VH-VL binders against q08179r182to404. Designs and how they scored, part 36

Target 1, 223 residues: q08179r182to404
Amino acid sequence: KLIEIRKKTSEFLHETLEESNLITYNTIENAEKKQKFLNFFRKLYSAKEGKIMTFQHDEISAIAQMFKNDSVLDNLSRPQLAAMSKFMSLRPFGNDNMLRYQIRSKLKDIMNDDKTIDYEGVESLSQEELYQACVSRGMKAYGVSKEDLVDNLKVWLELRLRQKIPSVLMVLSSTFTFGGLPKENYSKAFSPLAEKKETKSKYDDLLDLYYDGILQVLSSIPD
Short names: E, the ipSAE of ESMFold2; O, the ipSAE of OpenDDE; V2, 0.75 times the mean of E and O plus 0.25 times the DockQ between their complexes.

## First folded at step 19 (VH-VL; framework fv_prolgolimab)

Design q3 (at its last look DockQ between E and O 0.74; V2 from the best seeds 0.81)
Fold by ESMFold2, look of step 19:
Structure q3 (fold): chain C 223 residues (1-223), chain A 119 residues (1-119), chain B 106 residues (1-106)
Amino acid sequence: as target 1 above (223 residues)
Amino acid sequence: QVQLVQSGGGLVQPGGSLRLSCAASGFTFSDYWMYWVRQVPGKGLEWVSTISDSGGRTYYADSVKGRFAISRVNAKNTMYLQMNSLRAEDTAVYYCAKEGRDYGYFDYWGQGTLVTVSS
Amino acid sequence: QPVLTQPLSVSVALGQTARITCGGNNIGSKNVHWYQQKPGQAPVLVIYDDSERKSGIPERFSGSNSGNTATLTISRAQAGDEADYYCQVWDDKHHVFGTGTKLTVL
């Protein structure tokens, strides 16, 4: 079952991610961004020590944008690359460089599909197309209503196309949202706009969930 | 260095046809989505058409849908705009443009080609 | 199709700060891009994704976007900044350009 493969690969990635340097501080583009990075991770470190800290979506996005797909992929071991490939429904084959190429090629295909969906409208997808779009992006699709699949895909498009979250981070965060966030979550994402609503939409809840997933990936960066 | 060199254009009567060309160099053409944007002389910019990197998907502004056809030949690093059933309102400078490193903006533009539709 | 409204013209004294606005309903939720166009030339990308400068653009160009207004700011205006400026977004299946602003440096 696809569910079992994704659960196993997610667990492996979660167990090993802290051992990987997904970003190197000194490669960050400029001093202002370096300071934002330091401030964010100091706050995140406080949250890990049991203090409840909240993060706005835009501050999470600003940090996520500092990551580069190729740099992240270069810092993953072959077993991690294979697990990521399997999570993405690819058949991993070959050495590290071939796996990186396969992942980059798949991410490019997903980005082209994201653009296509943006031009044609999410509403234009058939049930099968919608299911396959969610599956290919690492989202839970089995047993999910059509309306929830639409909302999941809209959140993906918002994060990838508007918020410019790097594709590799999107996939890594999907492993957390698919396999479940840790019960000991010391940080929370929020949106000021959603907090003002009397009743949050499913979309707003999903957006918070995916930002929480991104926070979890960022929390896995070595101390 | 990225360059987009346009050709085609000129004077044509209403109802006529014209084909514009955009030759690309300095980047891997087949990796990028490409665009046409037009500008009526002395006025603003209007998106006209989009084509995916493979050429498998094409999109058009409502004002040109059914009359214009965008295409590309990746082996020649060239994009085309076939314009049919031309109207006076289509009179403009036409620019080809390249998508940036990420989604939603036009980072390099061709020099522009004037199309005049007049009796 | 949504309309992005820009003032027809903006004047600025040499060395002063110019601000060019781009108005649209909830434009703060969209990525705003800015182009400079001099007479007889193609547009040139200046700012993308609200506030990112294209390589080679002076740091005195900056951008912001919130609520219903995006703003291009040009500090220490120079004679060479005199041009037409257009904002642009992706909105609901279309690329939409603003109405354009002529910046005059006095």
Scores: ipSAE 0.783, ipTM 0.914, lowest interface PAE 0.8, mean pLDDT 87
Fold by OpenDDE, look of step 19:
Structure q3 (fold): chain C 223 residues (1-223), chain A 119 residues (1-119), chain B 106 residues (1-106)
Amino acid sequence: as target 1 above (223 residues)
Amino acid sequence: QVQLVQSGGGLVQPGGSLRLSCAASGFTFSDYWMYWVRQVPGKGLEWVSTISDSGGRTYYADSVKGRFAISRVNAKNTMYLQMNSLRAEDTAVYYCAKEGRDYGYFDYWGQGTLVTVSS
Amino acid sequence: QPVLTQPLSVSVALGQTARITCGGNNIGSKNVHWYQQKPGQAPVLVIYDDSERKSGIPERFSGSNSGNTATLTISRAQAGDEADYYCQVWDDKHHVFGTGTKLTVL
């Protein structure tokens, strides 16, 4: 039941994100960054047109870093906000501003929690704490082993704290990563280039999945 | 404009105690993690302590664990460093610092406060 | 315990380019930050997250990080650039600073 809910929520978000204006191009102060931003989305557009385009993780990260939590939240529709809230295990109620406030508050908590976990170590968390941490971040946690939860949080921390990917994008990407959507629904045209590692760990695989999710979120942004 | 104004410090004998204060302004103090960093005169920088936005979490360098206590009163926009059992090696200029917009760096620093531990 | 190694001193002629390195094992996988400290003053953030300039810092200052070396580059060096420079990273529950480099402008 939970898996089905997550899947439906993921599908809904995927479908509706393209209708949202998440881009804050004008807030980019640096000319070089603007150009990079434009080039990236041109590349995405080409991919949508059927051209095979590959994206590196650093490229994805660079673009993701240009987004801000508040800007993204301000541009989400009510259904999207509600869906996001549910995905974050929040109870959506009230007007749009209330939903945004709740999400923003939760994101703030997550951000502080990320720092705390980083100081204390993921391994220091109890199973229950790991579970809650993953759930709050939109990750699949039910039925997942402690080891996998640890890996999931490590990947999260890498992307959030090291790669500086905004938490709002991380949560949205989780909908693609953990939403249980068939791989067939992913446009093969958007393939992140996985680092050529001879032996990929579960961690690496999850990292790749997140970058794919982030790319999907970014690709859903309207032109 | 972001400002961090420090007070306290001075000369103290080994085994003594001092309390440093850092008054913050120009930003929402309660939204940011804060830090203490010290510098021995003529030497490099050393991280001393971290406190979370709410003050619920505190972290210390091994060199000061058990002796120093970081705290904050958000309503007063002030952070403190209680230093007990001071040693000669604690002699340094102590800086309060603000976390940057992103994690892991310090975007603003106080003017520093000299702490001298000497017999 | 992790050590960030910087040269003790770097000299640069006025108007030339200075490069200050910060060495560390796999430092390229970390976010490196740089601080400028003039005598009797508090440190000032100049570069964060490898290559981002803090607001108000001249474009002459740039940062890069790859492999085992991060580099602060100061182009068109000015007399006012003479200072101590420190790199810094977050590493395994610790904020770690480099040993510091004294930049002299000749």
Scores: ipSAE 0.883, ipTM 0.959, lowest interface PAE 0.5, mean pLDDT 91
ESMFold2 (binder alone), look of step 19: mean pLDDT 92; pTM 0.940

Design q4 (at its last look DockQ between E and O 0.80; V2 from the best seeds 0.83)
Fold by ESMFold2, look of step 19:
Structure q4 (fold): chain C 223 residues (1-223), chain A 119 residues (1-119), chain B 106 residues (1-106)
Amino acid sequence: as target 1 above (223 residues)
Amino acid sequence: QVQLVQSGGGLVQPGGSLRLSCAASGFTFSDYWMYWVRQVPGKGLEWVSTISDSGGRTYYADSVKGRFAISRVNAKNTMYLQMNSLRAEDTAVYYCAKEGRDYGYFDYWGQGTLVTVSS
Amino acid sequence: QPVLTQPLSVSVALGQTARITCGGNNIGSKNVHWYQQKPGQAPVLVIYDDSDRPKGIPERFSGSNSGNTATLTISRAQAGDEADYYCQVWDDKHHVFGTGTKLTVL
C-alpha cells in the first residue's frame, strides 16, 4: 500500500536527516548569502530553544535556493537514498551511486513534466493525469477531489517554477507534509498577504503547509 | 563557450515556406529546452515557439500555430523551424534561444536570421 | 493577456543612475528577466529572476520587482550601456516581452 510505504520511509528520513550534511556554510556562493544563512539559522536556533518564531515565505525561499540537488544527494547514505526512492515510487536497485542516478533521473522527469504542465495548463489535465502528477511528486492523491488535486499541483508549480525551490528539497518537504508535522514545532511559515485575507483559501493553506515542510527540512540540518 | 549559429532565412512570397536552422555548440544540447523568438525590424520581441529537451513537446504562439513546426535532432545538435503558409506579418528577424539553468528565461541567443515575406 | 509596459525612452547622464520600469498587473508575483539589445545584435541577458545577475554582467546592473512594477537599475552609466532594454515574464502559457525602452547615455 502506497500510503504505508510513504509513512514508513518518511519516518525513517525524519529520524536520520539531521545526520546528513545537506549544505555547508563554506560552500555558499558569496558573503551576502552566507550572512542570510547565518541570520536564518540563528533564528531557527531560537525556535529550537522554544521561542515562538515565524518565518516569511520569501526568507524561506531565499535559504532553500542555496541548496544544490547533487550536493544533497551526495551526502545521503544508502539507506536514506533507498527510503527516498521508495517514497518517490521507484524500485531501489544497486549501490548508492545507482540510487542517486535513479533519483536524479526521476527529478529531471518531474521538472520536465512541471514545465509541460505550465505550458498546457493544470486545467488541461484529466482526473487520471492529475492523480498521477500528484502521486509522482509525493502528494496525497487517493480519495482527493479534482479541485484539491489542482490546488496541490498549483502550489507545487509555484514553489518549483516560480520560487525556484530545488527539486530535492521539494521531495524531502513532501515527507513532512504527507506524514504530518511534529507537535513540538515552534517555527511557522506565514505570508503577510494571505494573513490579511478575510477568508484564507485552500490554496493559501496549502502554500503555508508546504513552506512549513520546507522549514522542517531546514530545521533538520545540524548546527 | 555557448554558440547558436543560425541559417536558412531569405525572401519568400506570401503562402510560401522556409526552414530555419539553429546549430548548437558549447553545451549539452539534449539537456535544454529551446526556443524561437522573432523581432520585426525596429520593433519588439515576440516568442514564437518552444521545444522540450527530448523534442517530445512543442508549443507555439497563437499567431503561428498550425503554420509553423519546431523540431530538433539531438544527434546533430540542431533545432529547426519549418515555416509554412507565410504571411507578410511573419517578416522579422528570427532568433533561436536556449533556456538557462532555471525555468523561464533565455540565456543565450543566436545571431538572428532575417525572413522577408513580400510580393 | 497582460501587456508589459515600458517607457519608450530613458536618458541618463554619463556616470549617473538609470532606472527602466516594466509595468504589469501583479508583476511582483512573477519572475522578471531583462535583456539588453544593441543595434544589429541579438539580445543579451542582463538580469534574471527579478534581481539575479548572470556571470560577466557588471554589478552596476541590478533589478527589483514588487507590486505592479519591476525596475532595471544601471548605476554609473557608461556609454556602452546605450541600448534597447526589454523585460520578459512567463504568464498564462506564454513568454511575454515588454514594449522595450531605448536607453540613451548623454
Scores: ipSAE 0.787, ipTM 0.916, lowest interface PAE 0.8, mean pLDDT 87
Fold by OpenDDE, look of step 19:
Structure q4 (fold): chain C 223 residues (1-223), chain A 119 residues (1-119), chain B 106 residues (1-106)
Amino acid sequence: as target 1 above (223 residues)
Amino acid sequence: QVQLVQSGGGLVQPGGSLRLSCAASGFTFSDYWMYWVRQVPGKGLEWVSTISDSGGRTYYADSVKGRFAISRVNAKNTMYLQMNSLRAEDTAVYYCAKEGRDYGYFDYWGQGTLVTVSS
Amino acid sequence: QPVLTQPLSVSVALGQTARITCGGNNIGSKNVHWYQQKPGQAPVLVIYDDSDRPKGIPERFSGSNSGNTATLTISRAQAGDEADYYCQVWDDKHHVFGTGTKLTVL
């Protein structure tokens, strides 16, 4: 039942994100960053037109870093906000501003929690703490082993704290990563280049999945 | 403009205690993690302590664990470092520092406070 | 325990380019930050997250990080650039600073 809910929520978000104007042209003060931004989205558009385009993780990270939590939240529709809230195990109620506030507050908590976990170590968390941590971040946690939860959080921390990917994008990407959407729905046109590691760990696989999710979120941003 | 103004410090005998203060302004103090970093005169920088935004979590370098206590009063926009059982090796200029917009670096520093531990 | 190694001193002629290195095992996988410290003053952030520059820091300051070496580059060196420079990373529950480099402008 929970899996079905997550799947439906993921599908809904995927569908509606394409219709949302998430692009806040951040006053990117840096000309180089602006150019990178434009090139990235041009590449995405080319991919949408059927051209096979590959994206590297660092490229995805660079673009993701240009987004801000508040800007993204301000551009989400009510249904999207509601869906996001549900995905974060929040109770959606009130007007749009209230939903945004709740999400923002939760994101702030997650951000502080990320730092805490980073200081204390993921391994220091109890199973229950791991479960809650994953759930709050939109990850699949039910029926997942402690080991996998640890890996999931490690990947999260890598992307959030090391790669500086905004938490809002991380949560949204989780909808693609853990939403159980058939792989067939992923446009093959958007394939992140996985680092050529001879032996991929579960961690690496999850990392790849998150980057795929982030790319999907970014690709859903309308012109 | 972000400002961190420090006070306290001075000369103390080994085994003594001092309390440092750092008054913050120009930003929402309660939204940021804060830090203490020290520097022995003529030497490099050493991280001393971290406190979370709410003050609920504190972390210390091994060299000061059990002796130093970091705290904050958000309503006063002030952070503190209580230093007990001071040793000669604790002699340094102590800086309060603010976390940057992103995790892992310090974007603003206090003017520093000299702590001298000597018999 | 992790050690960030910097040269003790670097000299640069006025108007030339100075490069200060910070060595560490797999430092390229970490975010490196740089601080400038003039005598009797507090450190000032000049580069964060390898290559990002805070507001107010001149474009002459740039950073890179790959492999086992991070580099702070100061182009068109000015007399005012003479200072100590420290690299810093977050590593395994600790903030770690480099040993520091004294930059002399000739």
Scores: ipSAE 0.881, ipTM 0.959, lowest interface PAE 0.5, mean pLDDT 91
ESMFold2 (binder alone), look of step 19: mean pLDDT 92; pTM 0.939

Design q5 (at its last look DockQ between E and O 0.76; V2 from the best seeds 0.82)
Fold by ESMFold2, look of step 19:
Structure q5 (fold): chain C 223 residues (1-223), chain A 119 residues (1-119), chain B 106 residues (1-106)
Amino acid sequence: as target 1 above (223 residues)
Amino acid sequence: QVQLVQSGGGLVQPGGSLRLSCAASGFTFSDYWMYWVRQVPGKGLEWVSTISDSGGRTYYADSVKGRFAISRVNAKNTMYLQMNSLRAEDTAVYYCAKEGKDYGYFDYWGQGTLVTVSS
Amino acid sequence: QPVLTQPLSVSVALGQTARITCGGNNIGSKNVHWYQQKPGQAPVLVIYDDSERPRGIPERFSGSNSGNTATLTISRAQAGDEADYYCQVWDDKHHVFGTGTKLTVL
């Protein structure tokens, strides 16, 4: 039942995200970052013209780090906030400000749990703790092997704690990794280090998948 | 504006106990994880302990586990380090530190308090 | 257990560029932070997340990290840059500091 709710809310967010201005170019910190932003979105818009473009993980991370949670949330409509809340297993109630507060509180709880897991080790989680950790982060967990849940959680920790991807973008990205990428996906992420391996691990494939989700969120931003 | 003011250091015998305090101001104390880091005089820095924003989670370097206890009282904007079963190797300047904007580093430090463990 | 190796000392002529290295196995996959410490004072954060500068730190301070080496770079070195410098990472359940480097400005 959770799967159905997440599918429905993911579809709504995917359809409406282009209506929202998640970042304002002129608020970007300095000229160097502004230039990275321009180069990245010029390349990304070329991909939308039907050309397949590839992006390195670190260039995606650099752009994602320019986003701020509160600015993103301020630019979402109430239906989008409600959909996001439902995707996160929250019960939306009240006006826009109450929804934003609920989302911020949940994201804070997840971040604290991320830090806790990093201190204690993913291996220290019981089966139930691992399941709940994955579910709370928007991952498919029902019918998924313990080994795969561990890999998914490790990818989340890498992106959130080490690559410093903003929490709101992580949740929006999860809607794409949970609900599936669009059939015609014209942008793809890759890792130069993983491409040097003879055999790509499940972890490396998952990392590419989650970065593709971030690319989808970024692709939804108006030009 | 961010300020961490420490107190509670001093001289103790091996096997003794001491409690350090760190009073915070200039930020919302209850929003941040907090840390203790120590430095043997003339030597490098060593992480000692971490406490979550609520105080519900605590972590320790292996060298102090079971002997040191970190705590906080958010209503008082104060963090503590209870040090028991002190050894000569615990002699150091102890710094409290605040979690940075992101995970994994320490953006503001207290002035340090010297703890000397000597026969 | 994890060790971040720094040179014991680095000397730089006034106005020149100083480079302080921090060596560690696969440190390029970690976020490296740098602290400046003057005698009798608490450490001060000068670089975080490899290359980000906190407010109030001069643009002369920069950082990089790849492979097994992270580097703190101080351009146009000034007498006031003379201090001990420590790198730091999060690694396998521990916050790990480098061995420290004394920077002398000649």
Scores: ipSAE 0.799, ipTM 0.921, lowest interface PAE 0.7, mean pLDDT 87
Fold by OpenDDE, look of step 19:
Structure q5 (fold): chain C 223 residues (1-223), chain A 119 residues (1-119), chain B 106 residues (1-106)
Amino acid sequence: as target 1 above (223 residues)
Amino acid sequence: QVQLVQSGGGLVQPGGSLRLSCAASGFTFSDYWMYWVRQVPGKGLEWVSTISDSGGRTYYADSVKGRFAISRVNAKNTMYLQMNSLRAEDTAVYYCAKEGKDYGYFDYWGQGTLVTVSS
Amino acid sequence: QPVLTQPLSVSVALGQTARITCGGNNIGSKNVHWYQQKPGQAPVLVIYDDSERPRGIPERFSGSNSGNTATLTISRAQAGDEADYYCQVWDDKHHVFGTGTKLTVL
């Protein structure tokens, strides 16, 4: 039941992710960044048109960094906000502003928690703490081993704190990463170029999945 | 405009105590992690301590653990560094610093406060 | 204990380009930040996250980071650029600063 809910939520967000592109673009102050932004989305559009396009992780990160939590949240529809809330284990309550406030508050907590975990080490967390940390971030946690939870959280911290991916995008990407969507539903046209490692760890695989998720989120942003 | 105004410090004997203050303005103080960084005159910078936005989490460099205590009163927009059991090697200019918009760097610094530990 | 190594001093002629390096093992995988410090003053952030400029910092200041070396580049050096420069990273529960570089403008 939970898997089905997550899948449906993921599908819904994928299908309905509305207009943040223009707002984000207008907030970019640097001309070079603007050009990079435009080129990236042109590439995405080409991919949507059936052209095989590859995206590197650094390219994805660079674009993702141009987004802001508040801007993204301000552009989500009520159903999207509700879906996001559910995915974050929040109870959707109130009007759109209230939902945004709840999500924003939760994101703030997560952001502080990320810093705390980074100072203290992921390994210092109890299983319950790991579970809650993953759940709050939209990750699959039920039935997942402690080891896998640790890896998941490490990847999260890498992307959030090192790669500076906005937390909103991270949570949204989690819906794709952990939503249980069949791989077939992923447009093969959007393939992040995985770093050529001879031996990929579970961590690496999860990292790749998150970048795929981020790319999917970005691709879902309308013109 | 972001401002960090420091006070306290001075001359103290080894084993003595001092308390530094950092008054913040120009931003929502309670939303940011804050830091202390020190610099021996003529030398480099050394991270001393970190405090979370709410003050619930504190972290220290090994060199000051057990002796220094960082705290904050968000209602007063002020951060403190209580320094106990001071040693000669603690002699430095101490800076309060604000976390940047994102994690890992310091975007604004106080003017610094000289702490001299000498017999 | 990560060590960030900087040259003790760098000299640059007025109007020329200065490059200050910060060496560290796999520093390219970390976010490097740079601070300018003039005598008797507090440090000022000039670059963060490898290449980002804070508001008010001239475009003459740029940063790069790859491999084992981060570089602060100051183009069209001015007399006012003479200062100490420090790189900084977050590494394993610690904020680590470089040893510092004295930039002299000739």
Scores: ipSAE 0.886, ipTM 0.960, lowest interface PAE 0.5, mean pLDDT 91
ESMFold2 (binder alone), look of step 19: mean pLDDT 93; pTM 0.941

